# VHH binders against Integrator complex subunit 15 (IntS15), part 2

Target 1, 373 residues: Integrator complex subunit 15 (IntS15), of Drosophila melanogaster (Fruit fly) (q9vpf9)
Amino acid sequence: MSMSIDSNKLLLRKGDMKLDNYPTCAVEALTRLETLIASRNKQNMVMQIISEFIFLERTPKDGDVRKSQALPISQMNLFQEFQLIIALIEYFSRPGRDATRNAIFLSLFGSHLTPQRSKLLSRLISTAVSGSVAPLLSSAGTWMQQVGCKTPLSLEVAQNIVSDFISYSRKTPEQLKQLPMVGPHFAANFMVAVADLYLNEQRSPTLNPPPDALLDTITEWMMENPTLCQASQQPLVLPAGAIAMPFTTPLAGLLRWVVLAPLVSNRSAYSNLHLSLLRALQQLVSSGESTALPSQDLMQIVKSLQSYCARLAESKTDPQADAAYQKCMERFAQAVQIALSSNCITNQIQLLCLLESLPPHKLMKIVIEAHKK

## First folded at step 7 (VHH; from e4 with E1Q V5Q F21S A35G L37Y R44E W47F D65G S79Y I92V F94Y)

Design f6
Fold by ESMFold2 at other seeds, look of step 8:
Structure f6 (fold): chain B 373 residues (1-373), chain A 121 residues (1-121)
Amino acid sequence: as target 1 above (373 residues)
Amino acid sequence: QVQLQESGGGLVQAGGSLRLSCAASGRTFSSYAMGWYRQAPGKEREFVALITSGGSTYYADSVKGRFTISRDNAKNTVYLQMNSLKPEDTAVYYCAATPGYSLYSEHFDYWGQGTQVTVSS
C-alpha cells in the first residue's frame, strides 16, 4: 500500500476511534504532526488531526445552515484534560529540535483557539511554571512573541498567571520568582503583557496599579536579572520559510508604571524598578525591525500626565507645586535622557515637542533643550 | 468575519506602476495580518508581501525593493504599491487576511476575489 498522506490519516483515525487509547493517540498524533507541518501543504490535515485526536473535538451536527460558522465541540472530560496537559509537558520535554517544538506549539495554540483550547493553554502554562518546565516555557515564550504579547490570547495567559500565583496564593511561589532563570524569553514576554494590563489608560479609564506582590516580583526579576529585557531580542528558532514576528521588550510598559506610579502609590518598589529600567536602557542595542522604546508608548505617558494636570487645574492646584507630578516628571526626564543617549527612541522630535506641552520641570527642560537642536 | 475586495488592477507597460487596494469589511481589521499573493496562469499561488498588525513588512525576493505594502487601519484598507513592473509580474493578485498568527503565509484564513494585473513588454 502507498505511503500517501491519506493512508496515514486513515491509520490515525482507526487508532483514535478506540477511546481507551487516550492520551496515547494524542502523543502519536503529535509525532505525526512533526512530518505534516514540515510539508507545509498539509494544513487541512494538520488542523483536522489537532481537532479530532488531540483536543477530541467533533463537528457540530445541528444547525446545518450555520454549520460552517460553528466552533468545534470539545468532548474531553476533566480527567482527559489533565492527561493531555501531562502528555504535552512530557512531549515538549523530549529531546528534539527547537524549531519542531515551536512549530507544534504554534500549530496547537497560535490561531483558531476555541474557549476550551484557550482554557487548556492557560492551565498548561501555569502547570509548566509550577513545575519549572524549561523546554515548554521556551516554546511558550516563542508563542507569545509570534501571536503578539499584547493580544487577547497573550493577555489571557498573563492574567491567569497573575490569578494563579499572585491573587489566589498566600505567598508568591518560588517557581514564579525563579521564572527568569527557567524561561527568560517567556518571563520577558510575560512582563510585556502584564505591563499592558496595569497603569494603562488605554485599557482602563482609571490608573489601576499592579497588585503589590506582582510589582515586588517584577522588581526583583529586573534587579536580579539585568539582561532579562534583552531575552526577547534573541533570534527565534522556527522552520525554514516560517514567519518570524518582531520582538517586543517590556521597557516601555514598565517605564509607564514607574513614571505614573506617584499618582496612585507611594510604594518604594517603584524606585528600585526605576533604577533597574535606567540601567537596562543604557545597555540596549536597537534592532532595525523593532524598537526597544517606541515613541508612541512614551507619548501615551505624556497623555496620562496631561489628564492628571487637567484635574489639578479643576482643583486649582499648580502642577509645579504638586509633589506627585514633580516626582513623575523627574523619573520621566531621567529615563528620556538615558534613552536618548542610548539611541533607543524612534521619532525623537515628535516626542520632544509633546513633552514641551507639559507644565515645566527643571530636569525635563534641560533634557529637551540638549536634544532639540 | 472578514470580506476582502481588491481593486486597482489593470494593464500597464513594463517599467510602469500600479497601486492595488484591498478594502476589508468586518470587525477587528487592526488585529489582522494582511498579505498579497499572486497566481500566474499554470502556476501555483505564490506569496508577494505581508504586513503584520504591528506594521512590520515582509516581501518575496522577486519583488523586494520594487513593491511596498502598507495599511491604513482607519480606512480598513491595505495597499500594494507596485513599481518598476515587469512582464513576469503579470498575474491575478489576491488579498488575504488572518487573525492572530499563521506559521506560513499561504495558510491565511480569508481571501479576496482577486484583481488582474497585466504588464506588457
Scores: ipSAE 0.295, ipTM 0.603, lowest interface PAE 2.9, mean pLDDT 83
Fold by ESMFold2, look of step 8:
Structure f6 (fold): chain B 373 residues (1-373), chain A 121 residues (1-121)
Amino acid sequence: as target 1 above (373 residues)
Amino acid sequence: QVQLQESGGGLVQAGGSLRLSCAASGRTFSSYAMGWYRQAPGKEREFVALITSGGSTYYADSVKGRFTISRDNAKNTVYLQMNSLKPEDTAVYYCAATPGYSLYSEHFDYWGQGTQVTVSS
């Protein structure tokens, strides 16, 4: 049975969601989705309601310039976008079930994103950070894990938060500083995403450090919130039958920052961050958590160090005499020692082999020899 | 539009290995989540493995530890390395793609034609 044939009452409710009643039709749609979202066989209907009544989109027809794209075309003006942001903030602030809110957020922003939806998502999340809207930020944290913290969409959100709160503010706003308390899951996933944006040769040919204010903010988060790296490990609250994507901790990406920082920066904040990361790693080890540092993430640090050492060789500089390299290796060895001593790294053989390829460092050599089999 | 073509299926003895490949066309490969599904005769299609555009992986319990999904964005190709194969793994294997994330496993947007995998006892 189709909707148009079998449900006159449902059709009447769609008719009540007229476009000239915006944002009222979006608010009504959100409420009606609560009854539909748990039905696995109604997801196409859910997507149609979202597209037509929340985002005011039309399906491209024959003769459209972009008919080969198959993506919906937004018809929202700027005032309607503002109205929708307000309506979503209000909707997610209502009391309700976590599984329902998470499913609705994922249905709004998890797939089929037009450029207009992506822009609206970034504005919505920045608004929720500014307003300390905990239920929305909780759903955004789940969303970031489900779509992947390092995907282009998640990185776009992270970049926009940096631009909104770091790049355009002389002093970091209190609302961003308090984000770990208001939305710990989102804060942890934001750290995964933003750590991927800086000091990462997979994303830029140079080792670009994070802005000083961002580094300071993340360092304070880690010092003041000792369990923050564990926030993503809690079970996701999703409807029955939904896919629960694996979590990612920010430890590996932030470790890359502190290990590679001596190559580009003298900021003392990296020493404080490094200490906080060692404490966080120790806490995970004592709790029995494994795979907190995936070996492939650590191997990327090794590759960056290898590249740096190749440049030293071209300049006829001995890496053992290079103070920056020695500090990188000291920090790296300390972290690797903690992780290896508890078998918290999967596939250690490949990592140990790659570590041996680096110019020797006294502490790292001891670490490798203690764990070589 | 994304077009998907599987290869690498065939007949193998129990305990053996196969590697499936899925070639994707269109310039959107790097932005898609990619997955493998399988359908045995007389059964419903079931989820096998998923890899996000960022490289995160997720596996069905029945294949965890034995199968590995990977992607090569330079070659627009997704792989499924299947080790320690069992007769229960016999099925047609389908490659699938979706932009972003699907809340439920059966809602992928694009599907390949399938490749047969047969595991003899």
Scores: ipSAE 0.113, ipTM 0.578, lowest interface PAE 4.7, mean pLDDT 83

## First folded at step 8 (VHH; from f6 with S102L)

Design g1
Fold by ESMFold2, look of step 10:
Structure g1 (fold): chain B 373 residues (1-373), chain A 121 residues (1-121)
Amino acid sequence: as target 1 above (373 residues)
Amino acid sequence: QVQLQESGGGLVQAGGSLRLSCAASGRTFSSYAMGWYRQAPGKEREFVALITSGGSTYYADSVKGRFTISRDNAKNTVYLQMNSLKPEDTAVYYCAATPGYLLYSEHFDYWGQGTQVTVSS
């Protein structure tokens, strides 16, 4: 007996929008989405409008796009891609409510991505970094938290930033150096992502250090912006009823860099980064913030150290005499002590037992004994 | 397209534990957000838990601290470990999936058939 009011609205809206009026139809679609997303009962219409009028995609022949494993096929040319990027920069730069902009960004890039949408997202974010477009970077920060900083899409965005601003640039651009001031939430989430890409044996067979320029940039960010890691803890601004995913702090991944770095590098930047991380951990204690260092991440550091010590044993080298191992353990013990005193570590008994399995280190032994009971 | 099949439901005493499983079909399981819902007789379907493709989790307040959602991409399976069960947890539990991430929890694309969980006093 009940009529589908949503299907009637979709038909009327399609009759009013014209695909051959690009990029105007995309801009019109964005404005219409502001009310449709908030309704929550218009999801099919929202997805169809985004696909058809913003990204110029056509549905596969086999029916509903939402149920197909085959992604929609893009019909957008390179000029239209450029036009869309400019239109999105302009749209997100408009004064307005943060919750609305974040919801639009998440609707565009949070799900149902085609290869074209993923490429556009990376270009859009790099453009926003170059232009210091704070409102868009704020939405991108929210987006990274919501989809997960370590997901393939987030890692692709992070890799593209490293490529665009570090690897192919002779000099790190000022806009990247200023990112923590322009988009602190995005900068913090970017650090989570790049921390996962380097010095991480779960990601790569070897301990590959970050590029020197990236390390220097992140070290400077942490030194000049002492509350940067807390930016990932800010409350999300989303429409009422929206899912607010928990934040991920860059502390654990960056700690892995500084603890494992002596195995592959002697760069002094790691010492400065380590001090900044200790300061950030102490600030969590002072503020009464929740757990920042999951024990799983710390256990991965232990596994990498165990592997290194096994190689030392094969070459008949005593870990207690190995300068690199001792430096790793000094940094690790300092961070663990602060994190334990602040209750920043979950499942600490299991972690302490695992730490005891490593070759002894004077400071770490003191830390273990102080908290073992 | 993904098909979902729940298992592991049953009768359990209050304070006990159950682990629900949801087997998924499809080559892109690892790129899907997975979730659990429940529906008690005569009540609206209620969100329980969500896990993103990257492993981030989100829980309804009523189950936080007692339930744990996890996934095993090698087995194309999502789990709901339910501890400290209460009679109020009695419901049909549904597995859900969607590509990527959802702004609102009720907008999952694919749903399973459901499995009954009954918690006796």
Scores: ipSAE 0.351, ipTM 0.732, lowest interface PAE 2.8, mean pLDDT 84
Fold by ESMFold2 at other seeds, look of step 8:
Structure g1 (fold): chain B 373 residues (1-373), chain A 121 residues (1-121)
Amino acid sequence: as target 1 above (373 residues)
Amino acid sequence: QVQLQESGGGLVQAGGSLRLSCAASGRTFSSYAMGWYRQAPGKEREFVALITSGGSTYYADSVKGRFTISRDNAKNTVYLQMNSLKPEDTAVYYCAATPGYLLYSEHFDYWGQGTQVTVSS
């Protein structure tokens, strides 16, 4: 009973962390949590302190609220939200161990988020991009991998960066253009997320291309940063014993962009991006890495091409005479050729069968036949 | 607190499939990472799979490609779809939950009562 009380938690919550002393209580909470943050047995305590003293949340009132759906209620006003963003940027800019910063970031944002925390997270990351705050962006990159680059939280962050920095009426800010140099792991994971948002019939019933400025930015990133797609392959820096969630390469999603692009666009940027993707894929091949292109991602491309060919048949157009289809297949065959030769695809026989279902293309037929057993 | 109750265990032939369910009650289910563990007779409890609150999954090497963990936050339920079952998969399967921001295969905060899975032949 009384012997179960943690004196560190009691001291932290009572002495220095009065709620009327905001944002000072949040800053002090962060500093004092560093000794507790990696303890497996104290994660609930850490999260309770964060909720109470950093996000100023309270337990919902009893009564009609269902117990399983009771979420904390934010009591933070808009000025305090702004103060917290500034305090977090300053905190993450301080010298410190990467494992500690990453654990702190995950303790703030790595579990289910209230709508208020999700909004604050997106504002925080956009602010860090604008300020080129490398340590925070490094922690955000680790965060995206741990929660999953294609999950709603990560997609929301990616959508907000696009909204904040990509405009049809103004030039892309230099800080976004420099993101691969400032936060390469975050930039790679951001590319996974945005690649999932566009030219993806699993997310939208139509093939919606990325905004032109986003495409140009991604293409320039890939051309100027040849190792960017490998940034997520570095081991994560987490406290000892913590599970590192699997990394995701942006290659598969961006390949879908360049292969499907001729169906919706004639922009030359897609040709440049395609070349950069082939170079990046060859680098993985020479390193002996497998599973860089999961067959499921490539099958999504096939399904979109099948749907397009069905529409061509409906309008009595021969796919072999359709310039857009031929260009899609040329790009696809080039990438598949490299991936098959290196065993970079998880379920090669399944993919080969599906590729045979597409209307014939000269190079793709050669690629399939060369790997047929 | 949170209470976890497994169901769906039983006897199945090798090569067969079985789907386990774990119903959660109490605190908000969507905030927890959920996991499955198993314990065969005479062996230590073994991690099988987990799914984060955001839906990302992580599997033990022995079950990758055969087992799939999923969750339905509307029903406060986590599932384990087990395909291509082997006699070595015979064990009591436990559902587990943690609200933690760091995930460890050796540590979950809440546990169910377990459900027996037996794979014959």
Scores: ipSAE 0.585, ipTM 0.814, lowest interface PAE 0.9, mean pLDDT 85

## First folded at step 10 (VHH)

Design h4 (from g1 with T52Y L103V)
Fold by ESMFold2 at other seeds, look of step 11:
Structure h4 (fold): chain B 373 residues (1-373), chain A 121 residues (1-121)
Amino acid sequence: as target 1 above (373 residues)
Amino acid sequence: QVQLQESGGGLVQAGGSLRLSCAASGRTFSSYAMGWYRQAPGKEREFVALIYSGGSTYYADSVKGRFTISRDNAKNTVYLQMNSLKPEDTAVYYCAATPGYLVYSEHFDYWGQGTQVTVSS
């Protein structure tokens, strides 16, 4: 098979290997990849072509296992990076099969990326958001689900969107506000990622709230798009036989925001978001939607509340008298009651046991007792 | 171009735990999706667990909640932590690898030699 790889590279190089042929050689390589991806047994050749002709990377030489452990070294200058971004926008914007576009996107960005590829990916996606490039955002949504919304690369992409459209903007651009309409799958997966970045003690020693403009944007998305969090509304299109990673609903992470928010914020947007999340949970019950809320995410909320109560004990404050704790528990009890009624929580017995470990709250006690018998 | 070597198999009592390791060599490990498969005597090889190159995991229903797949890209190693083992888990366990852009349960490019796991009643 190594001679097959070399023969295909020679054919491609004969047609496109000149000094002034970039980004044309990358576009031609993308077209060639569509055929090669259909053949599942050519994955090594696909990766070689992507590295050499699309990202212009120097590949470690064959036969040296020590050198073959090294990451590819990018030889692209900044102008070529910009040219590639434009070429990818154009490629993904043309008519074509969704499974093919998604397979190409995953081939380009589905592996452990070099730092240069990671930076280019983030710029590409931000450009696609600014341009409302729906087919590219659809492929990015599929990509984020397949590689995992909470992985470092997905979080980097989400962080860059927050930087580009929230932190460095005087007002939230319309293109970000319309993201659920243009790229609903990407918007849902972006919410999973940003929910993980904020109000999350697994990520930071302190409970850091999201920027106000991000909170407002997410709240409006949830108010206007109640089905965005349902697995059935985010279809995954991959080539036949490919393993589909499960959809991760944003509901669990956003519930953590609204439940923990009273510990750090008094913004009314959290009340609006909480109401939207309760409505989304009720729709799961009413519609028979089979979206699962992982109990592990809900258990993280319990861990954060336990930590807060430990700090109250250090100051000799009774949790029953602490207004912030009582508000956290009220919101949590309301959400848990609906989620338990829908049977959408995985491993609910374990969750109920952990909820009993928290200082008692009137509504939560009723919820626990109703579902233990 | 990729060589896979499993280790950590053996005999364990029901309810016990075992940790399998798979060392990879050849090409950059971090670009590969890694999987564990098993084959009991007289049965077809079956999927156990998958870890995508980006870190996402997927499990067969029969092992979900009991087994954990993980990877250490610095050591080019994938692990399978097996807890609450049952006699039905007795099999030869195989490590497998495929380039990390698309993962097919029946088309992994590289396979290890296998390691025996035996769970006594």
Scores: ipSAE 0.352, ipTM 0.709, lowest interface PAE 2.5, mean pLDDT 84
Fold by ESMFold2, look of step 10:
Structure h4 (fold): chain B 373 residues (1-373), chain A 121 residues (1-121)
Amino acid sequence: as target 1 above (373 residues)
Amino acid sequence: QVQLQESGGGLVQAGGSLRLSCAASGRTFSSYAMGWYRQAPGKEREFVALIYSGGSTYYADSVKGRFTISRDNAKNTVYLQMNSLKPEDTAVYYCAATPGYLVYSEHFDYWGQGTQVTVSS
């Protein structure tokens, strides 16, 4: 089917290409890889070519760390990193099949991720957001879903976007505000990732709210783009026979934000976001399965509320008299009622039993009783 | 180069549990996606479960909720915990490895020799 990796190295003239022709040798390698990736049984060869000719990496030697545990070592300088970013923007902007672009993106950034590759990926994606480079953002969205939106790989990308467009910006750039129109799948998967970063006790012992500008941006996205959460539930475009990872919706993570927010914030944006989430839940109907609000994610919200109530008990405060707790429970009850009525929750009995463990709330009690026999 | 050796197969009664292990040797085990496949007598090999280098997992519909794939990078080992076993799970189970997140069921780069699992009624 294809030439061996040794033959490909000789054909590319490894030493001459790396020294004299960067980034040209990377561009040539990308073109040759399209054929090798289509062969499906040459993925190890594809990875070796990417490492040596695109990222300019060397295999660890006897004098390095232990060979069996070592990742490849980058030898790129800062100028070559910049040249590669430009070359990749140009490559992904050219006309071509989506499945091919997605396969190349996954091959570049789905394996052998040194810290240097990961940093370059984040800079590449931020550049594509700034430039509204729709084909690259489409491939990045596919990549984020395939590697998992909540994995360290995806969270690093999401953190860098927050840094570049929220933390280091006096006002949110129009390119970020327009991201749902330019790259809706990427925007949806970005929301899954940032929802995991904030107001999440799995990530921090303290409930840290999102930056105000990020909250405002996501709230505006949800209000202006009513189908955005459904964009993350579309089939991945991958080559025939490839195993596609399941879809992840941002609904559960954003619900955690709006339910837990009264514990740490008085921002009115959370009320607008909550309304948008309720509308999205009402529109999301599935007769055969329930994917919008996995019971595991809802039980995580219960655990955070239990932790807060334990702190109230230590300060001798009655949860039923605590305005923040009551607001959390009102929002939660409203969402749970809609999700149950829409058949959007799996393992409903387990969730209902866990909800009963929380200090009583009038609406939630009604919701629980309506759905238990 | 990656070499794979399965273990932990055997005979078990229906409803029982079994844990398969796959010991991997060679370079950069932690950078590979690892999978389990099975082949029943007279049937084609079928996908069972996959775990990516980053920890994300994917399961065939026939085993969801009953089987759990996991990995221990310190021991270079992949596990398949099989619960609530059925006679239909009887097969030779193969461990497989491929780099990256673009994974094709028929085109893994490395395969083990297989271990027999037999589930009696």
Scores: ipSAE 0.407, ipTM 0.753, lowest interface PAE 2.4, mean pLDDT 84

